VH-VL binders against Type II restriction enzyme TaqI (taqIR). Designs and how they scored, part 8

Target 1, 262 residues: Type II restriction enzyme TaqI (taqIR), of Thermus aquaticus (p14386)
Amino acid sequence: ASTQAQKALETFERFLASLDLESYQQKYRPIKTVEQDLPRELNPLPDLYEHYWKALEDNPSFLGFEEFFDHWWEKRLRPLDEFIRKYFWGCSYAFVRLGLEARLYRTAVSIWTQFHFCYRWNASCELPLEAAPELDAQGIDALIHTSGSSTGIQIKKETYRSEAKSENRFLRKQRGTALIEIPYTLQTPEELEEKAKRARVNGETYRLWAKVAHHLDRLENGFVIFRESYVKSIELFLQKNAPTLSGLIRWDRVAQEALTAP

## First folded at step 1 (VH-VL)

Design m12 (framework fv_masavibart)
Fold by ESMFold2-Fast, scan of step 1:
Structure m12 (fold): chain C 262 residues (1-262), chain A 121 residues (1-121), chain B 110 residues (1-110)
Amino acid sequence: as target 1 above (262 residues)
Amino acid sequence: QVQLVESGGGVVQPGRSLRLSCAASGFTFSDYGMYWVRQAPGKGLEWVAVIWYDGSNKYYADSVKGRFTISRDNSKNTLYLQMNSLRTEDTAVYYCARGPYDEYLWYFDLWGQGTLVTVSS
Amino acid sequence: QSALTQPASVSGSPGQSITISCTGTSSDVGGYNYVSWYQQHPGKAPKLMIYDVSKRPSGVSNRFSGSKSGNTASLTISGLQSEDEADYYCSSYTDYSTWVFGGGTKLTVL
């Protein structure tokens, strides 16, 4: 924990709290995103890191989403034109641009949640955390370094879908290493408990997500963030177990074993 | 029939401003991205600025960034170049040019006759 | 100056063929198939002769052809005619979302 890391967290949270989430939801909700896979050259992740991961600098400032999207678009004119020409030839420019804007907004929200975990970690925990856009290519969001080992981190939004059939790239390339899923949900504990009561098949899963929700906070505008106690509980879990951890540590195990009662 | 006609050139002192216009006729102006390209007397062609068909994107050569502004009025079929803080090095014939139909500004397919801008004391 | 390198002049006789080179880098000519060529007669506006390296607009003589190898694009004019005497410019899109022209080549038909 450092004063600089604490200031970075506070400044980032102020940015998140300033987002007009209701206006964005209204603007992008009716817009189906461009579902065509983006080529490597259009990956917005390096730009998201450039503009929103500033833990090493004093007095960080963060772009609003529209300004961020305009900068991303301008910076990638050639690969955008090639992508649009190949997959959307004859579509209106405005239509494709709005579809990509909606897609990048949804990506940005997810990445901002991941960055909040990293900012909170750096402000609250002692184990070193590494975050960089290159890690996404390895199938992870961050690395946490323990004594003599490293654990991959993947921030996992609430899901009820079956897991992927193939093993994660990070685990395939680094045998004997652990990858831990860090769960979060946008739903309240009350919403999830009500769903659990009504569920025929997923009742126990809803209750477990409700437990996860109890360990999260919300900003004034409703943006979900990680509590100090959440990241400290994960750090304690890693300190106790890291030498014996290998493979995928799924979100449900993390919720059951790492996240203790409030 | 299909043509671009520039106007607004003239003699101006350093530090002053000029606004160039380009009137398009014989085609659907709003379907095309547009360029400004200049040529100093006895010298080669130099790209100055570009604007998308709907006015949403604009790019400038480094030599004019912060001084020149490209704009368009699709209802009037007219392209503009606002030139501020003019320098003697800006002396040139200014051409407006059209990008390709249904393409992303890879080349200059139609050119106007040009308008001469002389920056001199 | 323009960023792309062209010879200052080339010459040929009627009926001969000439080639004009246009050399850039991997960030422009070498990186894209978006090279175009323009003909300019004295006192007149430029005219598009070739686009997308080798494609010819409607109305342009088949005596004009374009090609590219690595960082160098070439314009070839076969069966030279007196009306071909003009300045020729190449152009390319760049990695920097800019457009760059060659310095120009004066073709003399003698």
Scores: ipSAE 0.000, ipTM 0.385, lowest interface PAE 17.6, mean pLDDT 84

Design m13 (framework fv_masavibart)
Fold by ESMFold2-Fast, scan of step 1:
Structure m13 (fold): chain C 262 residues (1-262), chain A 122 residues (1-122), chain B 110 residues (1-110)
Amino acid sequence: as target 1 above (262 residues)
Amino acid sequence: QVQLVESGGGVVQPGRSLRLSCAASGFTFSDYGMYWVRQAPGKGLEWVAVIWYDGSNKYYADSVKGRFTISRDNSKNTLYLQMNSLRTEDTAVYYCARLPDYYEWSYGMDVWGQGTLVTVSS
Amino acid sequence: QSALTQPASVSGSPGQSITISCTGTSSDVGGYNYVSWYQQHPGKAPKLMIYDVSKRPSGVSNRFSGSKSGNTASLTISGLQSEDEADYYCSSYTDYSTWVFGGGTKLTVL
């Protein structure tokens, strides 16, 4: 229900606003990225969905990141030991643990942004949205259902690459469907307009990201969230176009055609 | 309460085989990795082999690689060392030792057996 | 051969402090924080005194301490007692997923 969905959104936003993003940035910024792919047993997505997306009782409590990480670590001691011994050759336990903590933090932030889109959608829109960890294997974050069709959703952080390196798995395996990129940026409109003015290359792209930024909001701690008007614009776009949409609808087309004036 | 007891040592001729056993009691054997360490008479300690808690990973000293095999039977709380193609230089007291609980990231050998003497002589 | 380098012997008087060194390479002592120290009395099994460079198991006197600088680990015994007279061995993990012991140091308390 709408009332229940609104309460869920408000509770999740309260959780996001409580995050000490500045301290996390200071702690994890200097930590080098661990490039080794995590094995299936160490995939944090099922735990993130269980704790931050799965239906909870009224007034759910969400774990802070460090508490979440400790819980995930304790649940997976033996697979973690095997992974660390295999790929880190007896490096300092504390050093490797901090590296994995930084990696999981970056994953969690991305997933929390995706979940905010979904919570906002459920609170504000009429079209049904499906979100489940199984969809990640297909390269999508959510699925939105219209009358007679379904559209894949991928939440897309600011990028300056002109095209995707490879065709998305969802589109390869499910012909006759569309995948829409939902853009967001951590930069302010003012920052992006300034970059556009200075840019030798990518000036138009900076201005387009500035337009995206105008449709986003920020919590007290700076966490970027989706406005009600943003998701309603996407819903309207899908209602008008879904029967004719196919393939990848890139973020720049979404910014130009779906997002309206603030 | 926690105890390791080695057995199977004795006198054997060069080129023969011998199997050592290490019986564990007083702790959950299946939760711990295990080591074999040897000491020649009047000489220092030499690591021989290690096996993880579930038997999935095994590592050997170069001096015994290809001749010795470490194994375990968690249902019997017993560690084994199969020693093939024995040489006079394999003469030593053989100790089994415990790798600490995986709740800590450590390689220290915290519990040791009393040792069993293997003499390889002609 | 391939053993970590320890002095063959050290000596001290009761109440004094002594230090035993354990020198390896960047592929063992210098590369990892998995240095352990063992005490062995004549005719007995070794006993773990220090693990992970500087940590003591429960029941080991705080007179025993461990440290590491570069490729050299050190065991320090303060307030020497007659019962400290024993052989001491260091050990380290290596790049080859193996363990190596030092040659051993005989401590004499006179």
Scores: ipSAE 0.000, ipTM 0.397, lowest interface PAE 14.9, mean pLDDT 85

Design m14 (framework fv_masavibart)
Fold by ESMFold2-Fast, scan of step 1:
Structure m14 (fold): chain C 262 residues (1-262), chain A 122 residues (1-122), chain B 110 residues (1-110)
Amino acid sequence: as target 1 above (262 residues)
Amino acid sequence: QVQLVESGGGVVQPGRSLRLSCAASGFTFSDYGMYWVRQAPGKGLEWVAVIWYDGSNKYYADSVKGRFTISRDNSKNTLYLQMNSLRTEDTAVYYCAREYTVEYGFTYFDYWGQGTLVTVSS
Amino acid sequence: QSALTQPASVSGSPGQSITISCTGTSSDVGGYNYVSWYQQHPGKAPKLMIYDVSKRPSGVSNRFSGSKSGNTASLTISGLQSEDEADYYCSSYTDYSTWVFGGGTKLTVL
C-alpha cells in the first residue's frame, strides 16, 4: 500500500541480485570461520540494521559486502584488538581478519534474507510490521501487529530438529503471545524431492521443506527471496487465527497450515 | 636479540625427502605465527608455508601442497618443514621467518633466519 | 613467475629519488592494506623496510616511504645513498589466505 515500501523492496532486491554469490562461496568456503563467541561490542547486527534496514526514506542505496565489512572493522578497532589479543595472540592478523570476514558474510546473508521478508511484507501486506533489533537476543526478528495483539516473527532456515530445546525467552516474558517461525530453504524443490527419495531418514521432513521451497523465488544470481503470495498467506493465517494463537507456532505447522499449494 | 637458525639443508636426489628445522630464540616462540619462504639461486622470493602460533592452522603454496608439511614444537622453540617427493625446481635457499603484528591492523615478516640451501639434483 | 609485477631494474644517482612499482589485482594488493617491502643485499637475508603499505619499522630511514593507489603499491626512496643498492621485493596477502611476492627490482646507484 506504500509507494515508498515498494521502492525500498525493489532497491533491496537489485542489491541482492548484484551480489556475486559464486565468488563469495569460492572465497569463504575453504576458510574456517572464527568460532569464538563475539562480544556485544563486535555484534554486527546494529551495522546491518543501519546500512540495510534503516535507509527507508528517499531512494535507498546499499553497501556491497566488502565495503560493509571494512566499515564494521574500522569502527571497532579497539574491541577487535582486545578480542584478537585474547583468543589469537601472536597469530597472523591476516588469517584472523579473513576468518572474521567469512563469519560476517554468513551472518549478513542470513540477515539479508530476514530483511527481505520484512521489505516484502511492508510492500505487500496491510498488517503493520515492526522490526525489533532490541529483541534479537530473544530470537525475535520482527513483530506483526494484529487487532489488539502482536505476534513475534522468527525467520527459520532449513532444520531437521524435531523439538525445541527450551521455551523461547520472548515467550517466557510475554505469556499469552505467539511466536511464529517463518521457514525458508536455500535448496530447490527438485533437490529436496530427490533427497526425500534417497533418504533413509528424514524423508518426510525433506518433502515438507520441498513444499516450503515451492513458495520461494530466486533472483538471477540464485539468492533466495520470499514471494508476494508467501507473505500474503502468512497474513491471512494471522488474520484468521490471531485471537487464538499463543506460544510457539513451529515452522512445520506454518508450512502445513499457512502456506497453500504453489 | 631475536634469532632464527635454519638447518637440515643439503644435496638430495629427486623423489627423496628432507626435513628442515628452524631454531628460534630471543622471543616467546609460542606467541608467533611462523613462515617458510624460499629463493631459488639468482631468483626472487617465494612463500612456501605458514603455521599459526598454536599449530592449529596451516596454509601452503600451490606448488608444494600435498608434498610439504609444516609443523612446530613449541616446547623446543623449533619450526619444521618436511619436504617429500622433492623436484629439481625445489632447489632453493629456505628461510624461516617470524610473522608479527605491531598493531592488530598490521602484518609483516619481521625477522628472517640466515637460510639453508637445499639442492635437488641427479 | 611471481604474481605481482615489478620493474626488473631501476637506477638513480646519489641524492636523487626513485620509485619502484608493485602491481597486482583486487584479490591481493587492491583488496588488502597488507603490502610490505623487503630489501636484500647480495648473499644476505631480506630486511623489512615497509609494512601495511606505508609504515616503517623502528630503525628504517625516513628516506623510505610507501603508498598505494588501486591495484598498485609504490616504494619511494629519497636522497639515494650507495648503501641503498640492493634488490627490493614487494609482498601482499591474497584472497586465498596465501602470500605472494613481486619478481624483485634491482636498484643500481650510479
Scores: ipSAE 0.000, ipTM 0.377, lowest interface PAE 15.8, mean pLDDT 83

Design m15 (framework fv_masavibart)
Fold by ESMFold2-Fast, scan of step 1:
Structure m15 (fold): chain C 262 residues (1-262), chain A 124 residues (1-124), chain B 110 residues (1-110)
Amino acid sequence: as target 1 above (262 residues)
Amino acid sequence: QVQLVESGGGVVQPGRSLRLSCAASGFTFSDYGMYWVRQAPGKGLEWVAVIWYDGSNKYYADSVKGRFTISRDNSKNTLYLQMNSLRTEDTAVYYCARDTYYYDSEGYEAFDIWGQGTLVTVSS
Amino acid sequence: QSALTQPASVSGSPGQSITISCTGTSSDVGGYNYVSWYQQHPGKAPKLMIYDVSKRPSGVSNRFSGSKSGNTASLTISGLQSEDEADYYCSSYTDYSTWVFGGGTKLTVL
């Protein structure tokens, strides 16, 4: 762990803690999300990496969301015009802009959570981690390097869906590697345990998400972040198991085997 | 405007070598995987090779493994196909094509933008 | 040769709808949602019409739609126009980290 990595994590956490999450929720919650697939010219990922992934900077600073959205919009006037004319003919400029703003906000929150894992990892763990927009194109959020192998990481938000045998692009391209789902939830352990007690179905799944929640922290504004102990548990799991891991290691296995108490 | 322009095709005798180039413009070349696809005269499409955005991963069709080498120079926005030990069955129009790269997608693996093609004729 | 099976030809009249099938196995079409469709006019390069089974790139008419059931993917063209007359190819990713094309279907608009 380097002093630079520790400083980057602290600065990023101060940025996250400064977000007025309640005001954003009130502003964007009633706004219908633009559901049309964004063409690559409108992909916000490169911009999100440019403005929020600054692990190599000595004294990083981070734009507020509105400034980020304005920058993204102004950079893409021609592709935005084509997209709006094709899919939203007859809609007002203001209506479509607000819909895209709401969509990019939801995307940004997800990406900020992903970046927090990576900043925390760099500050706390010894195994090298790579994060780059090119990896997102491969269907992963980060690569963690162990002696003689690499493991893909995908940050996985709370889900109650049945098991599915879906195959990630990274795993198809990298047959001998593993992809690990790193679970997180926006609910508190208390909320999840109450749901488990009242549930007619999914009770065991609620209890497992409650276990995941016990390994997470929250900033003063409620933004969920990863604990030092969380990433160290994942590092230990990888050090012990990496040569034998292949394919998708789903979130429930990670929660049961890596996130032990204690 | 996004463009891919192939060059280097021509007539060559069996057993010889030829190098194809594909010049990319109008997009950030280093962000995209690239493909070579060929089409024999009057026949269908056949995938030949792929190279990852950073050059780290390469895959080949069984018919060309050990004979063809795909490479790229991101500083020159150029894709290459080195073709060795050419056979009459390699006679085809060779297209370069760009992979898809989209946010919030799992598996945008398609041939998004295609060049005009360059004809390779292997004959004596 | 082509690994995916397409009918050699299909035909329709202006304003009608036609469907082109693309049949593979569980190791390609059936195993992945990475089926794409290409339109090729004589003497021209192919053009991407559908990717990820059912998604259209910017600039492709909504008359073109895609679907998949088991090991068979389908391209449907509604409101046929004379300019739709072309060869159509499907493609899929495989378990071997390769791509395969169908044999192609010649669409004739009568």
Scores: ipSAE 0.000, ipTM 0.384, lowest interface PAE 18.0, mean pLDDT 84

Design m6 (framework fv_masavibart)
Fold by ESMFold2-Fast, scan of step 1:
Structure m6 (fold): chain C 262 residues (1-262), chain A 122 residues (1-122), chain B 110 residues (1-110)
Amino acid sequence: as target 1 above (262 residues)
Amino acid sequence: QVQLVESGGGVVQPGRSLRLSCAASGFTFSSYAMYWVRQAPGKGLEWVAVISYDGSNKYYADSVKGRFTISRDNSKNTLYLQMNSLRTEDTAVYYCARVYDILTGYYAFDIWGQGTLVTVSS
Amino acid sequence: QSALTQPASVSGSPGQSITISCTGTSSDVGGYNYVSWYQQHPGKAPKLMIYEVSNRPSGVSNRFSGSKSGNTASLTISGLQSEDEADYYCSSYTSSSTLVFGGGTKLTVL
């Protein structure tokens, strides 16, 4: 925790609160996701770190989303042309560009939520946190350093899918380490509780997501953020359990065991 | 040095098939989308078909959709047009053409073949 | 629409300037900056003169220039020379992701 980290969080939250989420939802929500996987040359993650994480170190300045997308597009002209030629020939260039814009917007929202966790952690917690685009290649979003070890962090949006498919790369490379899923949801506790009452299947899962939602906050424009109490609960869980923690600590265990009342 | 050379044109009866070839030289063929454009005698230019640099995407003019197939063999630097169910209105000089630029490529043709005449007559 | 509208012919004397128009709709010429112009001499393949409304490929004389206003693109040839006598075709990308060509304009240099 530092004065600088607190100011960084406040500046980032001011940026998030300034986003015209309603206009973005009207523009992008109806646009179908471009389903073709983006090649490594088109990965927007380094650009998102440059503009929304690294920028805060020297002269804090945040791009609006449209400016960010224009910058990414102009920086990636050749790989974009190759991608569009290969997968979207015969589609209107404007239509494909809008589809990629919608896709990058959804990615940006997810990454901004992840960055909020990191800014909130740095402002509120004592355990050091490391965030860098290189960690994505390892299958993690951040590292938290505990006494004598490190725990991988993966920010996990609301899901109803099985997590049994394949082991995370970080866990494969670093046997004896832990990876903790940090859950969040865009739904309110009230919405999730109503879904739980009406559900024929997944009622218990809806109730568990409602518990997660109870530990989150919203800015005036509706952007979901992490409470100070949320990150402090995670820190306490790690301090208590880190010496014996290994493998994947799935989001539902985190919701049940780590997230507690303030 | 940069060159496109077409072959395979000729006289054919309605309902028959014909295959055109276009041999490319002097440039990296596999880096460019390629077009077929035709011109009926005494008339203007008409786009026929396009194929992406790797052959994964193909698009056709409505007038030939379902009858013509564009393909390419990057190992042989050759573009093809398979023309089935030919009609008298398909009579034209057929040009193969290279897209101008890899960044803006698909909408302008900087290199053209000499053309090959296809005459469909009963 | 399957074709863009061009005048059938235009004429000028050596040293003069002439302009050839290419009129489409908001779904082609008016909607995109992907207008190209081609020169074709009798019995020869077309040659690219202008791409993306106003850009010249390497090797094309600066006497050739392109522009666009609303749904109409224009090719202007200044300092006319006898070698400019040819057919000129415009083309445009369309909202249906196809290409369309103009009917062509015969330029006669008197």
Scores: ipSAE 0.000, ipTM 0.393, lowest interface PAE 14.9, mean pLDDT 84

Design m7 (framework fv_masavibart)
Fold by ESMFold2-Fast, scan of step 1:
Structure m7 (fold): chain C 262 residues (1-262), chain A 123 residues (1-123), chain B 110 residues (1-110)
Amino acid sequence: as target 1 above (262 residues)
Amino acid sequence: QVQLVESGGGVVQPGRSLRLSCAASGFTFSSYAMYWVRQAPGKGLEWVAVISYDGSNKYYADSVKGRFTISRDNSKNTLYLQMNSLRTEDTAVYYCARTYYDFWSGEYGMDVWGQGTLVTVSS
Amino acid sequence: QSALTQPASVSGSPGQSITISCTGTSSDVGGYNYVSWYQQHPGKAPKLMIYEVSNRPSGVSNRFSGSKSGNTASLTISGLQSEDEADYYCSSYTSSSTLVFGGGTKLTVL
């Protein structure tokens, strides 16, 4: 927790609040995204970290999405041309470009939500947090350091699946290490509670997501962010339990045992 | 041979609707994105709309957005432009055109054009 | 009106070289290497002459060449011939994923 970290959070939240989410939704919602796996040289993650994480300094400004996409496109022009020719032969360049633009927008929104958790953590908590694009290769979004131990962090959007298809890479490589899923939802508590009442299946899961939603805030434009109380609850959970934690601490356990209402 | 043939043009009153067709032959229509481009009498070219090879993505010029709808039927090798709420300024020759990527050379731009069909919006 | 600026007319004598400019912004011509040039004879559909700034389609004379510097693309026709007399249009993709044409240039062969 520092004055500098608090200013960084406030600047990032101002950026998020400035996004015209309604216009982006109208522009990108009808666009089916390019589903071909992006090659390594087109991975936008390092660029997202450069513009929205690493470059944060005194009076920082963040690129708007269109400016970011145009910069990324020009920076990656040759590998983009090769990728498009290989996988989208016979397609209009304009349409493939817009498909990639829609894909990068969806990726950017997810990454901005992840970065908000990290900015909020640094502004509100005492345990050190490490975030870097290299951690993605390990299957985690961030690493939180406790005395003599480290816990992997994975930001987890609302889901109704009970099991992961395979064991996380981070846990496979490091036996005895813990990975905690940090849940979030784009729905309001009221929406989720109403769904729970009407649910033929997943009623209890909707109620649990409603509990998660109670610990989230929403900016003026509707962008969902993490409350101070949310990250402090996670910090307290880790401080109390870290020496005994191992394996996957799934989102529903986090919602039940870690999150508290102030 | 590769050919595009437009049809459906004519004289219509302001506020009415008209549907243009573009029949493709001599190439694999379903592999190409398709454009509608118009040209008012004695004026320059203006892009109107584009549709992806599978019809899933569509874009329009601001001047026609909300009034015109581009569509295609790949089983019939035909491109369509549904024009609603027509205005006098929509008077133009309407061309369909294709765009193509070459494995070796890249994008060809609009390499094949139809002959055009005249739409006159007048009272 | 068009978004890209071209001179309304240009003229030359047989055997000379002429250049037609196409000026946009960093959000179209300056931002992307996807400039095409089209030739249109009276009463005919346009014909693609140049794509991706400088590439010629099969069947287009090597007298036609394209280039770009900053926000301005250029079409150069060398060894000017009477059949080159036509209207010429540039086009470019934009940052809004749309297409824009130039206003057109009438080339007169004297």
Scores: ipSAE 0.000, ipTM 0.379, lowest interface PAE 15.9, mean pLDDT 84

Design m8 (framework fv_masavibart)
Fold by ESMFold2-Fast, scan of step 1:
Structure m8 (fold): chain C 262 residues (1-262), chain A 124 residues (1-124), chain B 110 residues (1-110)
Amino acid sequence: as target 1 above (262 residues)
Amino acid sequence: QVQLVESGGGVVQPGRSLRLSCAASGFTFSSYAMYWVRQAPGKGLEWVAVISYDGSNKYYADSVKGRFTISRDNSKNTLYLQMNSLRTEDTAVYYCARDRYSYGLDYYYGMDVWGQGTLVTVSS
Amino acid sequence: QSALTQPASVSGSPGQSITISCTGTSSDVGGYNYVSWYQQHPGKAPKLMIYEVSNRPSGVSNRFSGSKSGNTASLTISGLQSEDEADYYCSSYTSSSTLVFGGGTKLTVL
């Protein structure tokens, strides 16, 4: 139900607003991240879905980040030992654990932003949305279903790359299906507009990100979230264009063509 | 020259507390997970507790959970076992032992160095 | 009480081979490759003979070998010598992140 979806969104936003983002930023900013690719057994996505997406079906409360990390760590002692022995033999336990904690925090923030899009979509839009950890294996965060077809969704954090490759797993496997990049930025419109004024090369790109920022909101603690108007604009874009959409629809096209309200 | 030496054992009445110590020498104590293992007179070995090399992770046998606390002081190269609410069934020789792997994140790879043991008798 | 099942005693003659079994469940011996074997002479601390099912520490004779099939781990001692007479214990990691020992086996060399 729509009322259930609205309550789910409100509960999730209360959780996000409760995060001490400033303390986390101070704690993890100076910490070198573990740059080695994590093996499949250490993938935190199934746990993030369990605690922050699936959990809401039966339990409206969410784990804090530290409790989540401790739970993930304890479940994975065997593959963690193998990983650390292979890549970090001789490093202190505290050093490696803190490095993995910082990495998982950054992953969690990204996934929470993706989940907010999904919760907001379910509360505000009519087109069905599917979110599941197995979709990440295809390189997408969600599927939005239109009449007789589906569109892949990839939540895209601010980037300044001028060209994008179109070799996503989802696109490779499902010919004739579209993948749409849903842009967001952690910077304010004012910050981005000032950068645009001072820029010699990327001025227009900064202005596009400023436009994206105008379609986003912030919770009291600074956590960036999607507006109702944002997801409705995307829904309208998909309804109008789905029969003609194919391949990768890049974030800059979405910003120019789909995000219409200031 | 690698050695573990237990101390603190003795005779104690049921319901009382006792603290055991294990002094390590001849190796980098701070790099190894450590264990307490006990053996009742004429009986088999029973694992009691484990502690990670930095003291951040601890696990206990169900028979001692809530009563015993394992700890370590890496600056003093010493392992401890705080035993509260002692029972006659806790009567045993208590051994400390070292895990074979330095900087192992996990435990139970094999106990390659053992102390001589210290006897704890909880009076009947 | 011990969680893993070992025979109380086994015997063999000098030069013969003997095998000691250690039977658990899928939550310990059957679920993990973290089985160790210890030798204990009367009045002495235990000595590690085998770790991680089949590996020997430095200084342990190659007459000692370990294996595992399903829920049962085995210690085999070949070329039995009088000094092998001792108690032998298996141990295993469990799904509860604890360690359990077997009840012990007294080996007599006759």
Scores: ipSAE 0.000, ipTM 0.406, lowest interface PAE 16.5, mean pLDDT 85

